# Ledger of designs, part 3: VH-VL binders against Protein PLASTID MOVEMENT IMPAIRED 1 (PMI1)

Target 1, 154 residues: Protein PLASTID MOVEMENT IMPAIRED 1 (PMI1), of Arabidopsis thaliana (Mouse-ear cress) (q9c8e6r131to284)
Amino acid sequence: LVRIGMQKLSCLLSVEVVAAQNLPASMNGLRLGVCVRKKETKDGAVQTMPCRVSQGSADFEETLFIKCHVYYSPANGKGSPAKFEARPFLFYLFAVDAKELEFGRHVVDLSELIQESVEKMNYEGARVRQWDMNWGLSGKAKGGELALKLGFQI
Below, E stands for the ipSAE of ESMFold2; O stands for the ipSAE of OpenDDE; V2 stands for 0.75 times the mean of E and O plus 0.25 times the DockQ between their complexes.

## First folded at step 2 (VH-VL)

Design b10 (framework fv_bermekimab; at its last look DockQ between E and O 0.17; V2 from the best seeds 0.00; counts 0 for: pae E 9.9 > 2, grease 19.1 > 18.9, placed apart)
Fold by ESMFold2, look of step 3:
Structure b10 (fold): chain C 154 residues (1-154), chain A 123 residues (1-123), chain B 107 residues (1-107)
Amino acid sequence: as target 1 above (154 residues)
Amino acid sequence: QVQLVESGGGVVQPGRSLRLSCTASGFTFSDYAMHWVRQAPGKGLEWVAVIWYDGSEKYYAESVKGRFTISRDNSKNILFLQMDSLRLEDTAVYYCARTYYDILTGYSHFDYWGQGTLVTFSS
Amino acid sequence: DIQMTQSPSSVSASVGDRVTITCRASQDISSYLAWYQQKPGKAPKLLIYAASSLQSGVPSRFSGSGSGSDFTLTISSLQPEDFATYYCQQYDSYPLTFGGGTKVEHK
């Protein structure tokens, strides 16, 4: 038995950046941004407009879009799902005027999101198109959280 | 628009060689696996060969294994079929076809075909 | 190799008729089955994939059903442009194989 050849899937990754919240009072007045990029390269990186911290929150309410590709091997016809190559993206909060500050970095592999969506559709007949993320921050922002919603389109 | 155009067919003598080409346009050729499928005059369809998007894997029908070689040039968007030791049973229209994969269902299908190129033999 | 047995080999039908074509695989192929339409002198055209999914731009009078080893293509109300030969094809494993075809011709 031999699989049909590997294919390239064009995707649009959507990242709704909701807020950085529960930030320490020492961060009030800082201008923050959120960057999303491929883990392996800064080419095509996107970021939010700067958002100033007020009362422990930076309310971005901004959606970022990233064109990207995922390679996959088709299912082999025996009920096994397709295999997707890793497509990791790096997400991080940054201070616009103090980029030496670190607030933590987070990795999301788009291939895992696609795989979950395919498996849920195959097993339950339900499409998973949005993932709500609430990530704990570190460094000067320790105790805070970054809230965002991820999705993709093909 | 996606286009696949075969060429290189003609009239040959048995035991000779022929090289078919398929020129692709309107899509990123290097992202797709490509196939050759043939159809003898008045007969049904027969799969011949496949090559992966990067050329790393190739598979052949038993009837052509060892005689035919599938290849691709991703820099020129061309798919090839080198046909050696041709036999009368190789008489057919030869189509190139593209594989599409729907990631949400895990199924795949051939969504575009060329118009074909005819290979025949002189008596 | 997976053999695909298609029946009937031909159908005589009139515009407006319901036409049913069957395809049987020699082993379980799940839903890895496609249907193609081919008109004389033209390349095949994809109608149905995954046994029952309608290809974009194909009229809704075409439908597919079945799984495992028995599959059906149905044309609910035959139109003049539907006179053609229809092929089923499995893509569960290599070598890929086609049914023998069903010619739908005008009465």
Scores: ipSAE 0.006, ipTM 0.541, lowest interface PAE 9.9, mean pLDDT 85
Fold by ESMFold2-Fast, scan of step 2:
Structure b10 (fold): chain C 154 residues (1-154), chain A 123 residues (1-123), chain B 107 residues (1-107)
Amino acid sequence: as target 1 above (154 residues)
Amino acid sequence: QVQLVESGGGVVQPGRSLRLSCTASGFTFSDYAMHWVRQAPGKGLEWVAVIWYDGSEKYYAESVKGRFTISRDNSKNILFLQMDSLRLEDTAVYYCARTYYDILTGYSHFDYWGQGTLVTFSS
Amino acid sequence: DIQMTQSPSSVSASVGDRVTITCRASQDISSYLAWYQQKPGKAPKLLIYAASSLQSGVPSRFSGSGSGSDFTLTISSLQPEDFATYYCQQYDSYPLTFGGGTKVEHK
């Protein structure tokens, strides 16, 4: 489809992967990784270094970066706000030695983070720099959670 | 071509009021957030107040909050600063400055400044 | 409030010299920093915004670098028209705040 009247914004998405925690004892010893990619393509996916589960947690403490583009229709002087085309990213935990295991998939739309940041700056006078995310895991990791912090740069 | 011209400064007595104006020309005034920045004689720059492109949001430095009121008239391309309960520490050259209202970046750097108008006090 | 500290407060230099001015924010401001030049009796003029973006019409001898809390303005080869006072300004959050200024003077 034609992106009529849209501009292209260069963005850097930052994903600070903190930990997978409160994992079942059966997960101890597994090497885990976290993958982040654009929802529509496997190209350009990034992932953490493997981290072994110990005492119910894998403490990654690693930041991932993804360069991308977000399309938008600019605001005008009549107060019409900028409108963004969705830019979804897929996040998931995986086991390095058992990739058939599924622990759930989470989607975050970068355009919604940008819009929230813009709204807070314009109406509260302060930039939102970081979003703390905590996602419940499923499958063999049910009862555990994935903690990460999202940010972006324009 | 872009011009910002301040007026309304002068010699006042403490406790009195003064209204500053800034007339804009050479650009679409309603597309820009406008700021007042002041500079005491021999001192550095101090931000005073901002008003969004449409007048919907305003922020003030703590030192002037409750005493100064920023406003704008987009039909006449004029920015105002109403200064009430003036104090000796308000002595400064007052500059108006523009920031392109970019909703994505939230820019608040000043690409054009007026020449400034001096506010000072008689003893 | 975010405090901006500039150093040095003044520097004596000759035409052709490389001049560096530093600015430190009391907290992380990402790249939301601008640099201004002010000549005596004149309004400030924007040189750099977003820490490193050169304003249109500003000579390429001016450059900005840094991110987070430490920033530098560099004049690669000082010209006669560059003797002035320079200010950094954060625009990460309100209230907006400026550094104390650095005066670049003739030796």
Scores: ipSAE 0.212, ipTM 0.712, lowest interface PAE 4.1, mean pLDDT 88
Fold by OpenDDE, look of step 3:
Structure b10 (fold): chain C 154 residues (1-154), chain A 123 residues (1-123), chain B 107 residues (1-107)
Amino acid sequence: as target 1 above (154 residues)
Amino acid sequence: QVQLVESGGGVVQPGRSLRLSCTASGFTFSDYAMHWVRQAPGKGLEWVAVIWYDGSEKYYAESVKGRFTISRDNSKNILFLQMDSLRLEDTAVYYCARTYYDILTGYSHFDYWGQGTLVTFSS
Amino acid sequence: DIQMTQSPSSVSASVGDRVTITCRASQDISSYLAWYQQKPGKAPKLLIYAASSLQSGVPSRFSGSGSGSDFTLTISSLQPEDFATYYCQQYDSYPLTFGGGTKVEHK
């Protein structure tokens, strides 16, 4: 369809899962995981190893990697940026032994990250881009935060 | 290997028309924006026109706007420059050039050029 | 339109010399600048892109620097094959424009 004539970009998405913090005491002892998946499908989903909450924090300190493709229409010049097809990813914290619990979901469009990278001048010529993410949690984890570092390499 | 070969140049009278071609090989032609750049004898380089990878956008230098038309046939890997109402000042070697677009930086450049085709005028 | 002023128009040099060519844009073009080399009867060849990035296969004696409106191409040690005309080009906005060129010739 719209992909006809578009270019395919191979991309490595890196998700450094730092920690879930400021969790209620009621969550202490609970084993948590973080899942990253394409928004439209569960295929290719990746998860952290389980981490137990202690003193209101789950320190994952784990990096997940996802190989994916992004489609785009090439363009020229500063005034004519490339046009990317949306590539949304879903991020959520889950309880390993209580999967019925919901703590909120967050969506990040990889194409937007790439576009932002293009718009921001990088005089150092780095091929890796990184964004710090801090998301508020909901449900039983209300008041808590999930800290991630997103990056990509082309 | 990437190759661009221009053709169609020659001797023409003022006011007449001429059509240049650039045949591409060694890469996916339909993925790249293409340009025409010309060079008058003993002079510098002058950008002429650009066409997007799918022909969706075209831009021209003011000196040729309204007279020249850039187009492409992606099924045949050919870039064209239709030159109408030719003037003496259009005398030049005409090069086709491929654009590389770096999506990480947003910068573009001409990474491959043809050897050019000469357009001159009879007195 | 963005005007690109290149200097000098010509330079006489010897093998082994350090050669510096400058290019000034009429406005801030960030790093949207490329350098090309052209030998007589030949098509231009890309040397530097994004103001300071060396194109693959180009000798390391070539280097580019600058950002904004002032740019420099440097040949650290001129070689016999380097005698040619060099052009800067902005890719900030259309119409694309080139510098007037700098001819590097034998002293």
Scores: ipSAE 0.065, ipTM 0.676, lowest interface PAE 3.3, mean pLDDT 91
ESMFold2 (binder alone), look of step 3: mean pLDDT 91; pTM 0.938

Design b11 (framework fv_bermekimab)
Fold by ESMFold2-Fast, scan of step 2:
Structure b11 (fold): chain C 154 residues (1-154), chain A 125 residues (1-125), chain B 107 residues (1-107)
Amino acid sequence: as target 1 above (154 residues)
Amino acid sequence: QVQLVESGGGVVQPGRSLRLSCTASGFTFSDYAMHWVRQAPGKGLEWVAVIWYDGSEKYYAESVKGRFTISRDNSKNILFLQMDSLRLEDTAVYYCARGSDFWSGYYTGDAFDIWGQGTLVTFSS
Amino acid sequence: DIQMTQSPSSVSASVGDRVTITCRASQDISSYLAWYQQKPGKAPKLLIYAASSLQSGVPSRFSGSGSGSDFTLTISSLQPEDFATYYCQQYDSYPLTFGGGTKVEHK
């Protein structure tokens, strides 16, 4: 997919998985994991270690790192701003020993995070920004939330 | 099995309309940009149109701009090409082709790894 | 629009021959170039993407090279199943454009 001559920005996405919180009592005792799906090939995905739900929460406290590329058309001297192609990542909670359970899926487009930071971006490999994310869960986990901190470096 | 199956081609008269369909199976259709490519009998390949994975962007070859409309139904895994004001020079086998996977990145870009069998559009007079 | 010029338009070759097909873009397209094989009555098959990356399942006798405006597809030792028409395609910018094709025929 290309709109104009594209350049490639190498990024490291960091996903600090904090916790699944405020879970219904029926979830206590389940082992949960969090999956972040990005496919550079057909098998691309990373997951946390399993964490057991106790008193309505599973406290992962684990950071996942995903190397990826974001394609963009650079700003020109005639006033056109840089344009970034969508780079979506899929996030979801899963039960290790009950994989038929679904708790909802959340999409984060990395290109939108980069676009928000483009004027303040330091391309020396510095972390651009960290975003606190809290997403409502569904299914058997309805009423609970997944807490994450997202960041990226160039 | 990853597959694209086209339908809707046939014999038409100039100035009429046709709607081509392409049904996808074996992959997550909503993650891919989809294209139409045509080939006139005995001639080379000509790109026709593209639609982004979510339908947000569409682009057309100049020869069909204003006459053809590309669309998709992600709930049914179907790609469409609405062809209006058909001309004799639109005679071709029309292929649907799978473009970039937005979940896997853009390195392969619009290099078409999966093609349909093609559907022939021709004219009686 | 980016014009893609393929050379030659046809080549006569024998099994075991080394066959070279060239493709020239009218503008710099970096490495956004694909090569396809098409047999009569069939849809094209992707051989090479990103100018030099071999598609999964394609025999290693096929290779691509080049960047910028000049590109080459090489078949190191032609096999009976390789007699076909080959096309290059740029995907640097819309509209996407194909070369005119090269027919590889029996000598």
Scores: ipSAE 0.000, ipTM 0.498, lowest interface PAE 13.7, mean pLDDT 83

Design b12 (framework fv_bermekimab)
Fold by ESMFold2-Fast, scan of step 2:
Structure b12 (fold): chain C 154 residues (1-154), chain A 124 residues (1-124), chain B 107 residues (1-107)
Amino acid sequence: as target 1 above (154 residues)
Amino acid sequence: QVQLVESGGGVVQPGRSLRLSCTASGFTFSDYAMHWVRQAPGKGLEWVAVIWYDGSEKYYAESVKGRFTISRDNSKNILFLQMDSLRLEDTAVYYCAKSGELLYYDSSGPLDYWGQGTLVTFSS
Amino acid sequence: DIQMTQSPSSVSASVGDRVTITCRASQDISSYLAWYQQKPGKAPKLLIYAASSLQSGVPSRFSGSGSGSDFTLTISSLQPEDFATYYCQQYDSYPLTFGGGTKVEHK
């Protein structure tokens, strides 16, 4: 097992899906959704409710919650910081009415967000709980962007 | 328009090396896993290898593991297959294929777009 | 590895016939199954994904069904352009594996 000797954190990832915006006029009227998948999840994905594009924007304003575990090797007395095993999540926009359309995909490694949070707390004394994400879309949505906010609780 | 164009196939001698290339256009190459699939003359399809969208993960069929290396250059939209220690049983048309991934929890299949293939064969 | 067994290996049919091809996985693959059509000298074309979802641009005479380990591809009324070899493929786990193919040929 690769996880022998590692500790486990119970995490709740929150994904506040704000909007897909600055979309081409050809996208108006389509119903869009945002999907978040764990690489290892075979039971399906967590998705927003469909939201129709109006005037170049689909304003989801919905928060998705994903429960997961993150594995790590704790900090040791030799000065090594805690090290986290990669925990990637796949994000993508999809069209309910046009399943063949692809708008790009993005992977966020939760372990990197946790590592950043731990490092800031250790060196800056700051508490980091939320990350603003804004990704450029591709395909027929090129020029548009997907806006969301990530947070987690341990 | 999605296009995948393979190149690099040809006639080789056993034990030699060959590098195949696949140039992609019409989609955001760096967002998708890419695959190589081969087909021996008159035979069925055999999956060869996959590379994740960012190059972080690679998987191979047991028949080619240790001899073939899949790689990609996302800045140029090119997929590669480095084929070392070539054997007569590697004779096949090699197809480049894009993962569709709409219904997956990871970056693998189905293969929604395929190139036209490039033939790898042996002089003797 | 997950073994994919197709039957029949070939079927002789006439235009207008209903053709059914079966595919059996050696273990449960849920609905992670695709069907491809291949004509001589050409690359395969995706027909169906997720066992039953028709790929955009594919005629409605093609349909897929099944889940778990038993799957079928049906062509409700065979057309001249449908004479080809058909392959199933699982994408539940690596390595990806294809069935042996079913050649649909003229009677």
Scores: ipSAE 0.006, ipTM 0.513, lowest interface PAE 9.9, mean pLDDT 83

Design b13 (framework fv_bermekimab)
Fold by ESMFold2-Fast, scan of step 2:
Structure b13 (fold): chain C 154 residues (1-154), chain A 125 residues (1-125), chain B 107 residues (1-107)
Amino acid sequence: as target 1 above (154 residues)
Amino acid sequence: QVQLVESGGGVVQPGRSLRLSCTASGFTFSDYAMHWVRQAPGKGLEWVAVIWYDGSEKYYAESVKGRFTISRDNSKNILFLQMDSLRLEDTAVYYCARDHGYTYDEGSYRYFDYWGQGTLVTFSS
Amino acid sequence: DIQMTQSPSSVSASVGDRVTITCRASQDISSYLAWYQQKPGKAPKLLIYAASSLQSGVPSRFSGSGSGSDFTLTISSLQPEDFATYYCQQYDSYPLTFGGGTKVEHK
């Protein structure tokens, strides 16, 4: 695969997995994990350590790191901003002892987070950003939510 | 409702090629690994091949390795099995089967929650 | 490769009978074992996964047990619709392998 005119940016995606919260009583006692992987490939996937549901929550408080590359075409003198090739990541909750259970999946495109950060770097007082995410769960965990914080480093 | 429909089976001569297709509907095809499983007339089930959800990995049974090629088109929800250098021993009903796991946790899944009705491959001489 | 030995090859039974089918793996596969039912001219149907977990919609008269290398499928009270061929399948490692099948026939 040749990408003429495109450059490669080395990135480290950080995923602070806070908690799965407001879970139904039927989930109590299950050990849960959170998985993050590239949507187009199984390579580079990472998972949290198992965390047992207690009183409707599993408090992971663990940060996952994924190294990846994002391809982009650089900005030019006509005010055309840098353009990044899509780099979607899949996030999902799973039960360690009941892997047949599914609780929904969420996709986040890392290229969109990078684009937003680059665009906002010119503001006075702009700082490294962290994106708070709070996603509703489905299946047997419906009514619950997954809380995490995303960041990246170049 | 999950549905898998095979096509492309028929009567062939030894040494020829045949391409089987499996059209999937009722689920997000691109999130699941897919398998081909065959069954010779009056015999048991034999696993043939698997392709990962994104096409990145493929594994084959030793009996078909080098002759069969599994592939998929996620834009059209179609699974393929290209069968080259066909032998009398390849006579079977070929089933398309969906892997239960939507993750790449190897060894945790790889059992088949949905199957197609099968397509028959036979030989004339 | 993991070899799956299934026994018996066939069993003659009457409605209401308890039917037991066994499956032996050539090495330890933990609980990575599934059972399928196949009726003549039809595709297989998943009954049991993870050695003992009943698939949604499958009648409770079906049960699976075992771990490691020895596994059993039991039908507690055979019904008319249960006359079929049953297969075990290991999914511990590739290549995936099936048992030879057990045909449950009318006496």
Scores: ipSAE 0.000, ipTM 0.495, lowest interface PAE 13.8, mean pLDDT 83

Design b2 (framework fv_bermekimab)
Fold by ESMFold2-Fast, scan of step 2:
Structure b2 (fold): chain C 154 residues (1-154), chain A 121 residues (1-121), chain B 107 residues (1-107)
Amino acid sequence: as target 1 above (154 residues)
Amino acid sequence: QVQLVESGGGVVQPGRSLRLSCTASGFTFSSYGMHWVRQAPGKGLEWVAVISYDGSNKYYAESVKGRFTISRDNSKNILFLQMDSLRLEDTAVYYCARGLDYEWLDSFDYWGQGTLVTFSS
Amino acid sequence: DIQMTQSPSSVSASVGDRVTITCRASQGISSWLAWYQQKPGKAPKLLIYAASSLQSGVPSRFSGSGSGSDFTLTISSLQPEDFATYYCQQANSFPYTFGGGTKVEHK
């Protein structure tokens, strides 16, 4: 990709994986993990330690960190604010001993979190430092949800 | 090349008004958020106010809220601080400062030389 | 308001010494922290932004570290021109707040 006139921002994405919860009884006993990676490549992918489902939930309580770069165009003479290039990350739940099972995938664009943080600072006087996410699961885990807390540092 | 020059400071009486100006040169003024920071004699730094690049958003320290008004004229490259109902605790050197280019309001990469506001009996 | 607690308030040091200054935020501020140097009668000068990024033109003996609520500024080998007052500043939330300052004095 051609990034003429863009600057590079070093960033650390933090993903606090709270739990997979409200899972069907058929999921009890399975060992689950959560994977986070850049959407376009497995380079730098990170995963939680396996956690066994008990009474409809797997309580991971683990934070994952991913280092990356986000490219941006500085503010210009026409009064335009800084603009950030898209930086999507893919999140998904997997079964350690049954990798053929699929429970759905979710994409979060880090550039959108950064822009929201900047906008809230300008309009409300406080930066957003954490985003709570609850995503519905599919497949054998349909009816359950994955709870995460996202953050970033520059 | 980048220069910020403050003016308008002086000796005032309590309860009066004063307007400070900061003239910018050497950069595209309309692309940057601008701040006022003050420092009482022998004391530390205190942030006073900010104005966004286009003038649409403003924030103030609680100690000056309702008394001070920040504004800018992008056509003339001038930042203003209108100071009403002045109090003895407003005695300080007032600095004009440019916000860092990215994240708009992060830190201050350039500062003016400051202008002193003080009080007579 | 976010309170910035800076320590020590003063330090006596000699040329060549390693000097470390600490700054603590009363709540998490991610990496939204800057460090400034101020000499008597002069405006402050930006040294470090985003907690650890060295400003252009600032000597490499200055470095910043930390995230969340605990931050440090380190001068690896103090030079004569480094005797000054240093301030940290948070840019997480309005109002922006500065630490109380650390005066680096010669012995």
Scores: ipSAE 0.006, ipTM 0.573, lowest interface PAE 10.2, mean pLDDT 86

Design b3 (from ber_c, 14 letters changed; framework fv_bermekimab)
Fold by ESMFold2-Fast, scan of step 2:
Structure b3 (fold): chain C 154 residues (1-154), chain A 123 residues (1-123), chain B 107 residues (1-107)
Amino acid sequence: as target 1 above (154 residues)
Amino acid sequence: QVQLVESGGGVVQPGRSLRLSCTASGFTFSSYGMHWVRQAPGKGLEWVAVISYDGSNKYYAESVKGRFTISRDNSKNILFLQMDSLRLEDTAVYYCAKEAPYYDFWSGYPDYWGQGTLVTFSS
Amino acid sequence: DIQMTQSPSSVSASVGDRVTITCRASQGISDYLAWYQQKPGKAPKLLIYAASSLQSGVPSRFSGSGSGSDFTLTISSLQPEDFATYYCQQANSFPYTFGGGTKVEHK
C-alpha cells in the first residue's frame, strides 16, 4: 500500500468495556476478559482484567486505550473528500480458565469512525460522542451479548 | 490523585505578554486533552482553549484567537498558555483542566481543575 | 457561537427544598451538556455530563435531564453544602460555551 502523498493522523482509541451479559448458566463462575488488537498483528494487544461471571453477567466497567496511526489523503480543492486508509481492530471475548473456548470475533475499522466524526464536525458543528456496540456472542456464550463503547482522540 | 497546579500569573501592563504553566500529576497526561478556562473577578466562567492529547489539534475562543497560544510538553507533564497583546478584559483567574474520559472524538468536558492563577493589570 | 442562557440568575432556598435550574442553548446541542458546581474561592467541580450522566462521587440528589436545546439540573433535597453557583456548558461544537451561572443562596 503506497503512502506517498498521504498524511499521518495520530489517534488514541478508547474502548469502554461495559459487560458481557445474558450469559447461559453454564458460564457462571468463569473468569472472562476482552481483548482488542490491530487486526494485522498480535503485538500491542490490550485486554481487560479478568472478571468473574455472576448470575449471567461479567461487569467489566474498564476502559482500554490503544495508541495508533491512521493514514489519509486530505480533501483536494476539486471537491474530492478526504480518503482514509483502513485501520481494522479485532475485538473478542475470552475465558481465562478455558482458553480453547471461542465466543466470536468482531472487526471495527477505526478509519470509518474517524471519517464519520470529522465530517460531522465540519458540516454540522456537532461531534459523534461515542459508538455504542452490542454484539451477539457465539459458542458456549450463545444468547449472550458483549456491550462496549468506542471513541477516539486525535 | 489527579493534581493540576497553575503558575505564571501576576500583574502585567496592557500590550505585554505572559506565559502560564500548569503542571499535571496523578494521571497519564499524554493520554488526555487539556483545557484553559478563565473567570473574571465576580463573573462567570469563560472557556479559552483546548489542546489534543498529542498537541496536534488546538481550538480557541474568538476573544483570544490570534493572541493566545496553547501548547504542551508531554515529556514534562506541563501545559502552557502563551498570552500576547494582553488587554484589560483578560483580567481573570485562569484554570487549567483535564478532559473527562468521554470516549468520543473530543471529551469536551473539563472534569478535574487546578486551583487557578490570577492575571491582573497595574494602574 | 452557541449562546447558553441560564435561569434563574439566582434562587433563594432552604435546606430540604427541591431546586430546579434551567439552561437553554441557542441551537440544538443533542445531549452534549455538562453541569458544574462552584463554591466561593474554589475551582468548579463537574457534576453531570452528557445531560444526565452523574459524575463519579457526586451525590444522587443531583440529576440532569433534557436534550436538544432545553436542559434542567435538579437538586431533589438541598443540603447545606449545596449553596453554590451552578454553570451549564455545551460541548457540541467549538468554541465551547458556558451559561451565565445560577447562584443558589440562603433564604
Scores: ipSAE 0.005, ipTM 0.511, lowest interface PAE 11.0, mean pLDDT 85

